# VH-VL binders against Rusticyanin (rus), part 9

Target 1, 147 residues: Rusticyanin (rus), of Acidithiobacillus ferridurans (p0c918)
Amino acid sequence: TWKEATLPQVKAMLEKDTGKVSGDTVTYSGKTVHVVAAAVLPGFPFPSFEVHDKKNPTLEIPAGATVDVTFINTNKGFGHSFDITKKGPPYAVMPVIDPIVAGTGFSPVPKDGKFGYTDFTWHPTAGTYYYVCQIPGHAATGMFGKI

## First folded at step 22 (VH-VL; from i103 with light chain S53K)

Design i110
Fold by OpenDDE, look of step 22:
Structure i110 (fold): chain C 147 residues (1-147), chain A 117 residues (1-117), chain B 107 residues (1-107)
Amino acid sequence: as target 1 above (147 residues)
Amino acid sequence: QVQLQQWGAGLLKPSETLSLTCAVYGGSFSDYYWSWIRQPPGKGLEWIGDIYHSGDTNYNPSLKSRVTISVDTSKNQFSLKLNSVTAADTAVYYCTRGDYYHYMDVWGQGSLVTVSS
Amino acid sequence: DIQMTQSPTSLSASVGDRVTITCRASQRIYRWLTWYQQKPEKAPKSLIYAASKLESGVPSRFSGSGSGTDFTLTISSLQPEDFATYYCQQYWSYPYTFGQGTRLEIK
């Protein structure tokens, strides 16, 4: 379920990410991890995700962990989704991907200066995954990352 | 296009109260943060505080005890009061608009306030 | 308070030069960074917000990069009208703070 947040709330949510950055990789440790991903910020020229100030970083998450995912749409006027899949690139303009876990779905356009956000929990097994935006054209133009 | 116009007394004596007003033209007063910034002659910029249309304020701790920012939504105006001024408060004061990300995209023309005995 | 440190404090350059100004935050501010240009007796003008987003009407020779704590403003080919003082400002947390400024002068 999508919810609305103020800017201060968004900032507070961003700080909840438990990962550590090394290069283009964000590494998570422990039995419970919190991933905070944001849609493209105003400074990015193309649709993308941001985690720990990194554009579409690789996320290293322990198998069997409880992953609390918070997805924030910080892009006013545009919708986005955060879906996890085993299907890797390249992605079609219309990806039509069934996520392996209940994803965020389509984000509504925020109103009245608010931001849209949602959260879900994921329990990954060992393997390679990808997070993608299923809005038409977004993944095809690079809005995805590796897990 | 949005424009900010500010006015107020430019010459004060020590211990007096600085009072400036900023009016917003050509745009919405809601959904933005309204800020005051000052710049002493030949020096850098200092953030004073801001206010939302709801009346919620944030002040620089360095000035909090002396600063009051208020809003008049019926007039699309917001004001700055700075009590007990000294020579250190001599500066050009700017009102600004912050968007929903709080970056300051529109500035007033500035008001020189000189504190002199 | 978050301290913003610009480098250099001043520099001299010629028309056509590539100019780089840096700004460092004392703590992580993500992308909540704005670059301003100020000319004498004028109000500051926003150039770049969100660290890398070009403000409307600003020439493409201006660009911003960086995230976290280190940020850079670049002018790819300096023009006569670009000689001014530049400031960075964080708007991540209150109180909002500015760098000390960088004065760009003609060589």
Scores: ipSAE 0.700, ipTM 0.886, lowest interface PAE 0.9, mean pLDDT 93
Fold by ESMFold2, fold request of step 24:
Structure i110 (fold): chain C 147 residues (1-147), chain A 117 residues (1-117), chain B 107 residues (1-107)
Amino acid sequence: as target 1 above (147 residues)
Amino acid sequence: QVQLQQWGAGLLKPSETLSLTCAVYGGSFSDYYWSWIRQPPGKGLEWIGDIYHSGDTNYNPSLKSRVTISVDTSKNQFSLKLNSVTAADTAVYYCTRGDYYHYMDVWGQGSLVTVSS
Amino acid sequence: DIQMTQSPTSLSASVGDRVTITCRASQRIYRWLTWYQQKPEKAPKSLIYAASKLESGVPSRFSGSGSGTDFTLTISSLQPEDFATYYCQQYWSYPYTFGQGTRLEIK
């Protein structure tokens, strides 16, 4: 279920990410972590994800952690998704990333001065994963990151 | 090319109400934030408040008790009222267009409002 | 309120010089910052948004950098038409606030 947030609410949600930035990596620790991802914040290229004010960062998450993900579509005029898979790049225009291990599906387009967001919980096992936008062409042009 | 044209009385006495109107030409009124900014002569800029085209407002706390910003969507206009003015309210007042992320990319020509002593 | 502090308050420079103006926020604003140019008796003109993105029609000699609390506006080769007062402005948190301004004189 997608919820709506005002811009001030979006800004407050962005600050709830529990990771620590080092270079282009966001590192999480503890048994419960909160990942807050946005699509194309002001000043970032289309198409991209942002976590902790970094473009498409590598996320380092403890194996066995409970991962609470908030995804916010901040890109006026476009829908996006935040979907987790073991399938790495490169991606086709229609990405072939099944099975999707966790994710959001397609967001609504921002409207009425507001932004759509949703939450999901993920329990990763050890390994490498990718977060990917399934909107046609977005992953092929770089809208993905590594976990 | 979007243009903002503003007008209103430029000379007020203390305790009067400042009233300015801004009209939007050459672009959409919808999906934008409309703001008022002021600048005392020879001084810096102060954000007064904004209004979304739907009517939702946000005001600078320093002025909130005296300020009202309104929209008239039928005319593609928005307005500023500032009650109980004093000489401290003498400034050039600007209307602005803010995008969906509140970046103010278009400015009106400015209106000097002088409050006599 | 987020206080925005500019340095210097004024400066003089020659045509062709590289000049920098700094802006410091009292708390983290990430990259939600605009730089404006204002000439006498004119409305401010947007130069840079999102800290580093050049507004359409602005000459490439202008650039912005920084994130967090510390920001810089750079003019790589000063031109006579760049005489103006420059303001930074945060749009991260209400009320939105401006720096006190930097007056650039060309000599």
Scores: ipSAE 0.722, ipTM 0.882, lowest interface PAE 1.2, mean pLDDT 91
Fold by ESMFold2, fold request of step 24:
Structure i110 (fold): chain C 147 residues (1-147), chain A 117 residues (1-117), chain B 107 residues (1-107)
Amino acid sequence: as target 1 above (147 residues)
Amino acid sequence: QVQLQQWGAGLLKPSETLSLTCAVYGGSFSDYYWSWIRQPPGKGLEWIGDIYHSGDTNYNPSLKSRVTISVDTSKNQFSLKLNSVTAADTAVYYCTRGDYYHYMDVWGQGSLVTVSS
Amino acid sequence: DIQMTQSPTSLSASVGDRVTITCRASQRIYRWLTWYQQKPEKAPKSLIYAASKLESGVPSRFSGSGSGTDFTLTISSLQPEDFATYYCQQYWSYPYTFGQGTRLEIK
């Protein structure tokens, strides 16, 4: 279920990410972490994810943490998804990404001056995961990152 | 090819109401933010406020008690009213177009408003 | 309100010089920053948005960099038409605010 936010509300949500940036990595600590991901913020290339103002960063999250994820589609004119999988790149244009262990499904397209967003909670086990957009062609052209 | 054209009274007495209109040509009025900016002679720029084409407004707190921005979507126009002017309101006033992310990419040519002493 | 401070306030330079103008925000604005050029008796013209993205029709000698609080506008080889006043503007948080301007003059 998708909610709507104004641009000022989106900006406030972006600031709630609890990670720390080092290079192209965002590192989280503690028992509960908040990941805020956006699809194609102003100034970033299409297609991409942004976390903590970094393009497709590697996310380092403690195993066993409670991960609260907020995903915001900031890309006017397009839908996107933020979905977590163990299947790494490369991805086909028509992706068959299996299994999806947590995620959002496809967002609405921004309208009426507003942006769609949704939240989910995830409890990762140890290991490597990837976050991907399942819109055809997006993951194949780089809309993914490592966890 | 979007163009913004402004008009309105250029010379005012103290306590009068400043009124300017901006018309949008050669592009869509919908899905944009429409803003007013002012620049006192020889000085920097001040954001006055904006309005989404649906009518939602945001104003600079320094002016909020005196300012009204309105749209007329049937005419592709938006307007500025500033009440109770003083000499401090003497400036060139610009209308602007802002995109979905509030970046202002198109500017009108400006209207000098002079408030006499 | 977020205060935007430009440096220098004025600058004298020759055609062909490389010039830099800085802009500092009083709090983090990430990359939500625009650079404008304004010539006398004219409206401001957008040069750079999102801190580093060149506006359509702007010469490639203009570039922008920075994120967070510190931003730079660079003109790599100054041309006669570049003598103007330059403004930065944040569009992260209402009210949107401008730097005080940098006048770029012929030496």
Scores: ipSAE 0.716, ipTM 0.884, lowest interface PAE 1.2, mean pLDDT 91
Fold by OpenDDE, fold request of step 24:
Structure i110 (fold): chain C 147 residues (1-147), chain A 117 residues (1-117), chain B 107 residues (1-107)
Amino acid sequence: as target 1 above (147 residues)
Amino acid sequence: QVQLQQWGAGLLKPSETLSLTCAVYGGSFSDYYWSWIRQPPGKGLEWIGDIYHSGDTNYNPSLKSRVTISVDTSKNQFSLKLNSVTAADTAVYYCTRGDYYHYMDVWGQGSLVTVSS
Amino acid sequence: DIQMTQSPTSLSASVGDRVTITCRASQRIYRWLTWYQQKPEKAPKSLIYAASKLESGVPSRFSGSGSGTDFTLTISSLQPEDFATYYCQQYWSYPYTFGQGTRLEIK
């Protein structure tokens, strides 16, 4: 379910990501990892995901890990989703992505000085995945990343 | 176009209470955070605190014990009170508007407050 | 508190010059940085927000760059109206804090 957070709370949540940044890749280690992704932080292009102040970075996560994902919609006036799939690009303007193996679904639109966030847990098997926004046009314009 | 108009007493004696008010014209009051910032003569800028229309406040710890920021949503106004002023509180005080991300994009004209015995 | 340190504190330049002002944060603030211009007896004017976003109405000769701890304000070609004091400000965490300012004077 989606919850609300103030800006200071959002900033605090961003700091909980357990990955390490190298170039355009965020690497996670251990049996339990915490991925914190935001949808369009200030200073980043619309539309995009941000992890560790990187736009749509590649996420390296150990197979079999328990992945706790926190997704924060920080984009005033817009909805987003953070959904995981094995289907890679390109994506259509009206995306038909099946199957979604884990994800948030569509977020509410932030309002009243607050932002929306939600959590989910994912257990990836070995292989390549992608995180995408299923809002029409977003993935098609680059709002996705590789896992 | 959004404008901030501020007013209040400009000359105080030590130990008195500074009181300034800022009124918002030409824009939404509820969509923003509202801040106070001050600048001593010839010096830099210091953030005092902010308030949301709900009344939620944040203060600079350096001034927290003496500062109160309040809001009057019915008038589209917010105010600053600073108790027990000293000469160190002499400054130009600015009210500002902070957007959804607390970026301060609109400023009042400033109010010079001089504390002198 | 997060300390913001600007460099230089003051500089002299001529019209047409390329000018660079830097700001360093004592800790990571990502892109939560604003640049202001202030002229005597006037309120600060916001130029750049989110480290690199140009405020509406600000000339394109102004630009901002950087993320994390090191930030730069650049004026590609100084105009007479650009001589002023410039401040950086972090709005990553409370209390929000400003750099000490950079006074840009005419040579």
Scores: ipSAE 0.868, ipTM 0.943, lowest interface PAE 0.6, mean pLDDT 96
Fold by ESMFold2, fold request of step 24:
Structure i110 (fold): chain C 147 residues (1-147), chain A 117 residues (1-117), chain B 107 residues (1-107)
Amino acid sequence: as target 1 above (147 residues)
Amino acid sequence: QVQLQQWGAGLLKPSETLSLTCAVYGGSFSDYYWSWIRQPPGKGLEWIGDIYHSGDTNYNPSLKSRVTISVDTSKNQFSLKLNSVTAADTAVYYCTRGDYYHYMDVWGQGSLVTVSS
Amino acid sequence: DIQMTQSPTSLSASVGDRVTITCRASQRIYRWLTWYQQKPEKAPKSLIYAASKLESGVPSRFSGSGSGTDFTLTISSLQPEDFATYYCQQYWSYPYTFGQGTRLEIK
């Protein structure tokens, strides 16, 4: 279920990401990792995801880790989703990415000075995954990344 | 284009209350943060605090005990009160508009407030 | 509080020069930084937000770079109207704070 956060609370959550950045890759290590993803932070293009202040980065996550994901919709005026699939690009306007292995579904639109966020836990097996926004047209125009 | 117009008393005696009002023209009052900034003559800028259009406030801890920021949504106005002023409060006071991410993109022309010694 | 330190405090340059002004934050602010221009007797004018994004109507000779703690404002070819005082401001953490300013003067 979606919760609400003030901007200061969003900023605190963004700092909880446990990854390390190298170029356009965020690398995670250990048995438990925390991924914090945002939709369109200030200064980033529409539509995009940001993890650790990088646009649509590749996420390198150990197979078998417990992955705690926080997704925050920071994009005023729009809804987004953060959904994980094995189906890679390219994507249609209405992306066909079933089965969804983990994800959030559609976020509320930011309102009243606040931002919607939610958490989920994922236990990946080895392989390539993608994180994808299911809002029509977003994945087709680049709102996705690789895991 | 949005414009901010400020007014209020420009000369105060020590211990009086500074009171300024800022009116918003040519744009929406809703979904913005409204801020007060001050600048002593010939010096740098200090953030005083902000208020969301719904009434939620944040204040600089250095001034928090003396400052009140308020909104009047029916008039598209917000105000600053600063209690117990001293000569150290002499400054140009600016009102500003902050977006949903608190970036301050529009400024009022400023109001010089002088506190006599 | 996050302290913002600008350098240089003042700078003398000629029309056509390339000018660089720096701003350092006392702790990480990622990209949550604004650059302002202020002319005498006038309110500050926003130039750059999110460290590098040019505000609407600002000439492309202005650019910003940096993330984390170290930030740079560059004016690639000075024009007569660019002589002013420049401020950086962080908007990552309350209270929001400004640098001390950099006065850019005609040589």
Scores: ipSAE 0.679, ipTM 0.868, lowest interface PAE 1.3, mean pLDDT 91

Design i110
Fold by ESMFold2, look of step 23:
Structure i110 (fold): chain C 147 residues (1-147), chain A 117 residues (1-117), chain B 107 residues (1-107)
Amino acid sequence: as target 1 above (147 residues)
Amino acid sequence: QVQLQQWGAGLLKPSETLSLTCAVYGGSFSDYYWSWIRQPPGKGLEWIGDIYHSGDTNYNPSLKSRVTISVDTSKNQFSLKLNSVTAADTAVYYCTRGDYYHYMDVWGQGSLVTVSS
Amino acid sequence: DIQMTQSPTSLSASVGDRVTITCRASQRIYRWLTWYQQKPEKAPKSLIYAASKLESGVPSRFSGSGSGTDFTLTISSLQPEDFATYYCQQYWSYPYTFGQGTRLEIK
């Protein structure tokens, strides 16, 4: 379920991502990793995901790791989702990505000086996955990334 | 077009309280952070603090013991009080509008406050 | 507190010159940086937010770049109206802090 955070709390959550940046890739290691994803941080294009201050990065995660994901909707005026699928691009305006492997569903719109966030745990098997926003039109215009 | 207009006393004696008011015209008071910034003559800028329309405040630790920022949502106004002023508090004081991410995009005209010796 | 250090403190340039002003944060602020222009006896005017995004109505000769700790404001072809003092400001962590300013004098 969705929780609320103030801007300072959001900033603290963003710093908890355990990945290492190399180019457009965020690489994780270890048995437990923490992925912190935001929707459209200040200065990033609409619509996009940001992980470790990178737009729609490729995430390199060890197979079999416990993946703790925090997703924060930082986009005033819009809802978003962070949903994991094996179905790759391109995506239609209404993306058809079922079955969803793990994810958040649609976030609330930011309100009252606060931002909606949620977390989930995921245990990936080897393979390629994509993280996708299911808001109509967002994935079709590039709101997705590879895992 | 959003406009900030500010007013208050411009000449103070040491130990008095600085009091400034900023009125917001042509825009929403909600979903913004309202800040006070000061600039001593010929010098740089210092962030004093901000307030959200709910009344929640954040203050620069350097001034926290002396500063109060308040809001009057019925008038779309916010105010600054700075207690126990000294000559070091002589500055132009600005009110500002900050967006949901605290980026300050609109500024008031400024108010020179002089604290005598 | 995050210290913001600008360089140079002052510079002179001619109309048509390309000028650059730098700003260094004492710790990581990612892209949470604003550039302001201030003319004498006037309030600061926002030019660039989020390190690189141009404010509405700001001429395209202004640009910003950088992330992390090192940031640059560039004026690609200096105009007479660009005589001013320029400030950077971080808004990553309270208290929000400003650079000491860069005075741009037009020869």
Scores: ipSAE 0.729, ipTM 0.886, lowest interface PAE 1.3, mean pLDDT 91
Fold by OpenDDE, fold request of step 24:
Structure i110 (fold): chain C 147 residues (1-147), chain A 117 residues (1-117), chain B 107 residues (1-107)
Amino acid sequence: as target 1 above (147 residues)
Amino acid sequence: QVQLQQWGAGLLKPSETLSLTCAVYGGSFSDYYWSWIRQPPGKGLEWIGDIYHSGDTNYNPSLKSRVTISVDTSKNQFSLKLNSVTAADTAVYYCTRGDYYHYMDVWGQGSLVTVSS
Amino acid sequence: DIQMTQSPTSLSASVGDRVTITCRASQRIYRWLTWYQQKPEKAPKSLIYAASKLESGVPSRFSGSGSGTDFTLTISSLQPEDFATYYCQQYWSYPYTFGQGTRLEIK
């Protein structure tokens, strides 16, 4: 379920990411990890994900870990989703992606005054995955990352 | 459109208390952060502090001991008090509004406060 | 406190020029950065917030980029009304802090 947050709360949530950044990769360790991803608009009109402050980074997560995912939509006026799939790029403008785990769904368009965020838990098995935004055109233009 | 109108004494002597008020017109007072910024003549900008409409305040540590920011929600106003002023407090003072992004999207016209003996 | 360092402190340019101003934060501030324009004897005006989002009414020749510690304000084609002083400001953590400013003068 999507929830609302103030800016101070968003800032606090961003800092809860347990990954370590190296280059374009965020590496997680341990049995329980916390991934905090934000939808951002670094340059109109193409949105992207940010983990920490990295654009669409590769996430290295241990197989079998409990992954708490927090997704924050900081892109006012636009909806986004954070879905995990085994389907890699390229993505069509109208993606037909079945997420492997109940993800965020489409975010409501944020109203003035609050940010939208949601969370879910994922238990990855060994393999390669991708996180994508299923809003039409977003993944096709680069709003996705590798896990 | 929302406008900020500020007023207060512009000429002070050392050790006096600076007092400025900012009134909000054409918009809601709730759900915003209200800030004070100052700018010494010919210099850059300094954040003084802010207050949420609920009364929660944040102050610049450099001024915290002398600064008080308050709100009067019934009047859609917020105020700045700065005690024990010195020449170093001479500046143009601005009141500002911040939305939920907290960036200063609306500014008052500014108030020149000069401290001189 | 987070220090914001702008570069350059001043620059001269001509109408039509591409102008770039840099702002560096002493620590990560994600995208919590605003660019302001200030003209003489006027209050600052918000140009860009969240590092890259244009404020309403701001011409498209202005753009902001960056995330983390390094940020850039770009004016693609300088217009006469763009000569002013520009400030960056972080609002990631209190106390909020400004860059020292960049004075953009006509060559």
Scores: ipSAE 0.668, ipTM 0.890, lowest interface PAE 1.0, mean pLDDT 93
Fold by OpenDDE, look of step 23:
Structure i110 (fold): chain C 147 residues (1-147), chain A 117 residues (1-117), chain B 107 residues (1-107)
Amino acid sequence: as target 1 above (147 residues)
Amino acid sequence: QVQLQQWGAGLLKPSETLSLTCAVYGGSFSDYYWSWIRQPPGKGLEWIGDIYHSGDTNYNPSLKSRVTISVDTSKNQFSLKLNSVTAADTAVYYCTRGDYYHYMDVWGQGSLVTVSS
Amino acid sequence: DIQMTQSPTSLSASVGDRVTITCRASQRIYRWLTWYQQKPEKAPKSLIYAASKLESGVPSRFSGSGSGTDFTLTISSLQPEDFATYYCQQYWSYPYTFGQGTRLEIK
């Protein structure tokens, strides 16, 4: 379920990410981690995800961890999703993805200076995963990352 | 095209209250932040504060005790009041519009306010 | 408050030169950084927002880069109308703050 947030609230949520950035990788540690991903934050051409200040970074998350995910849509007029899957690239324009965790659905950014966001929890087992946007054409044009 | 037009008294004596108004033409208050910036002669820029459509305000702590920003949505205007002015408040004051990401994309023409005894 | 430090405070250059101005934030501001151009007796004009997004109508010779704490404004080929004072501003956290400015003068 999408909720609304002001920009100050969005900024506060961004700071809740527990990862450490190194190059194009965000590394998480501990039993409980918090991933904060945003769609189309300023600084990148869309479609793209941003974690911390990195575009579509690789996320290194410990197996068995409790992962709290916050996904924020900062792109007014465009819907996005944040879905976790074992299916890797390339992705078709109309992706056929069966997500392991589908936490967001599709929603545009609300009006009146508000932003849409949602939260969900994931418990990953060992393996390789990807986070993708299932909006047609988005993953096909690069809106995805590796976990 | 959005334009900001500002006005108010330009000459004040110490301890008086600065009062400026900014009118928004070609747009609305919704989806934007409205700010006041000032610039002393020959110096840099200082953020004074902003106000949202809802009337929520944020002020620079350096001026918070003296500053009030308000909106009149019926007129598409917002105003700045600065109490107990001193010579240090002499500056060109600008009203600005911030987009939903808060960067200031539209500016008023500026108002010179001189505080002199 | 977040301190914004620009470098250099002033520089002289010639038409056609490549010019680089830097801005450093005292703490992480992600990409919440705007570059402004100000000419004498005029209001500042936004050039680059979100660290790297070119404002509408701004010549492509202007570009911005960086994230986190270090940012750069670049003018690839200086034109006569580019001589002015440039400011960076963070809008990550209140109070919003500006760099001290960089005065770009003609050599």
Scores: ipSAE 0.703, ipTM 0.895, lowest interface PAE 1.1, mean pLDDT 93

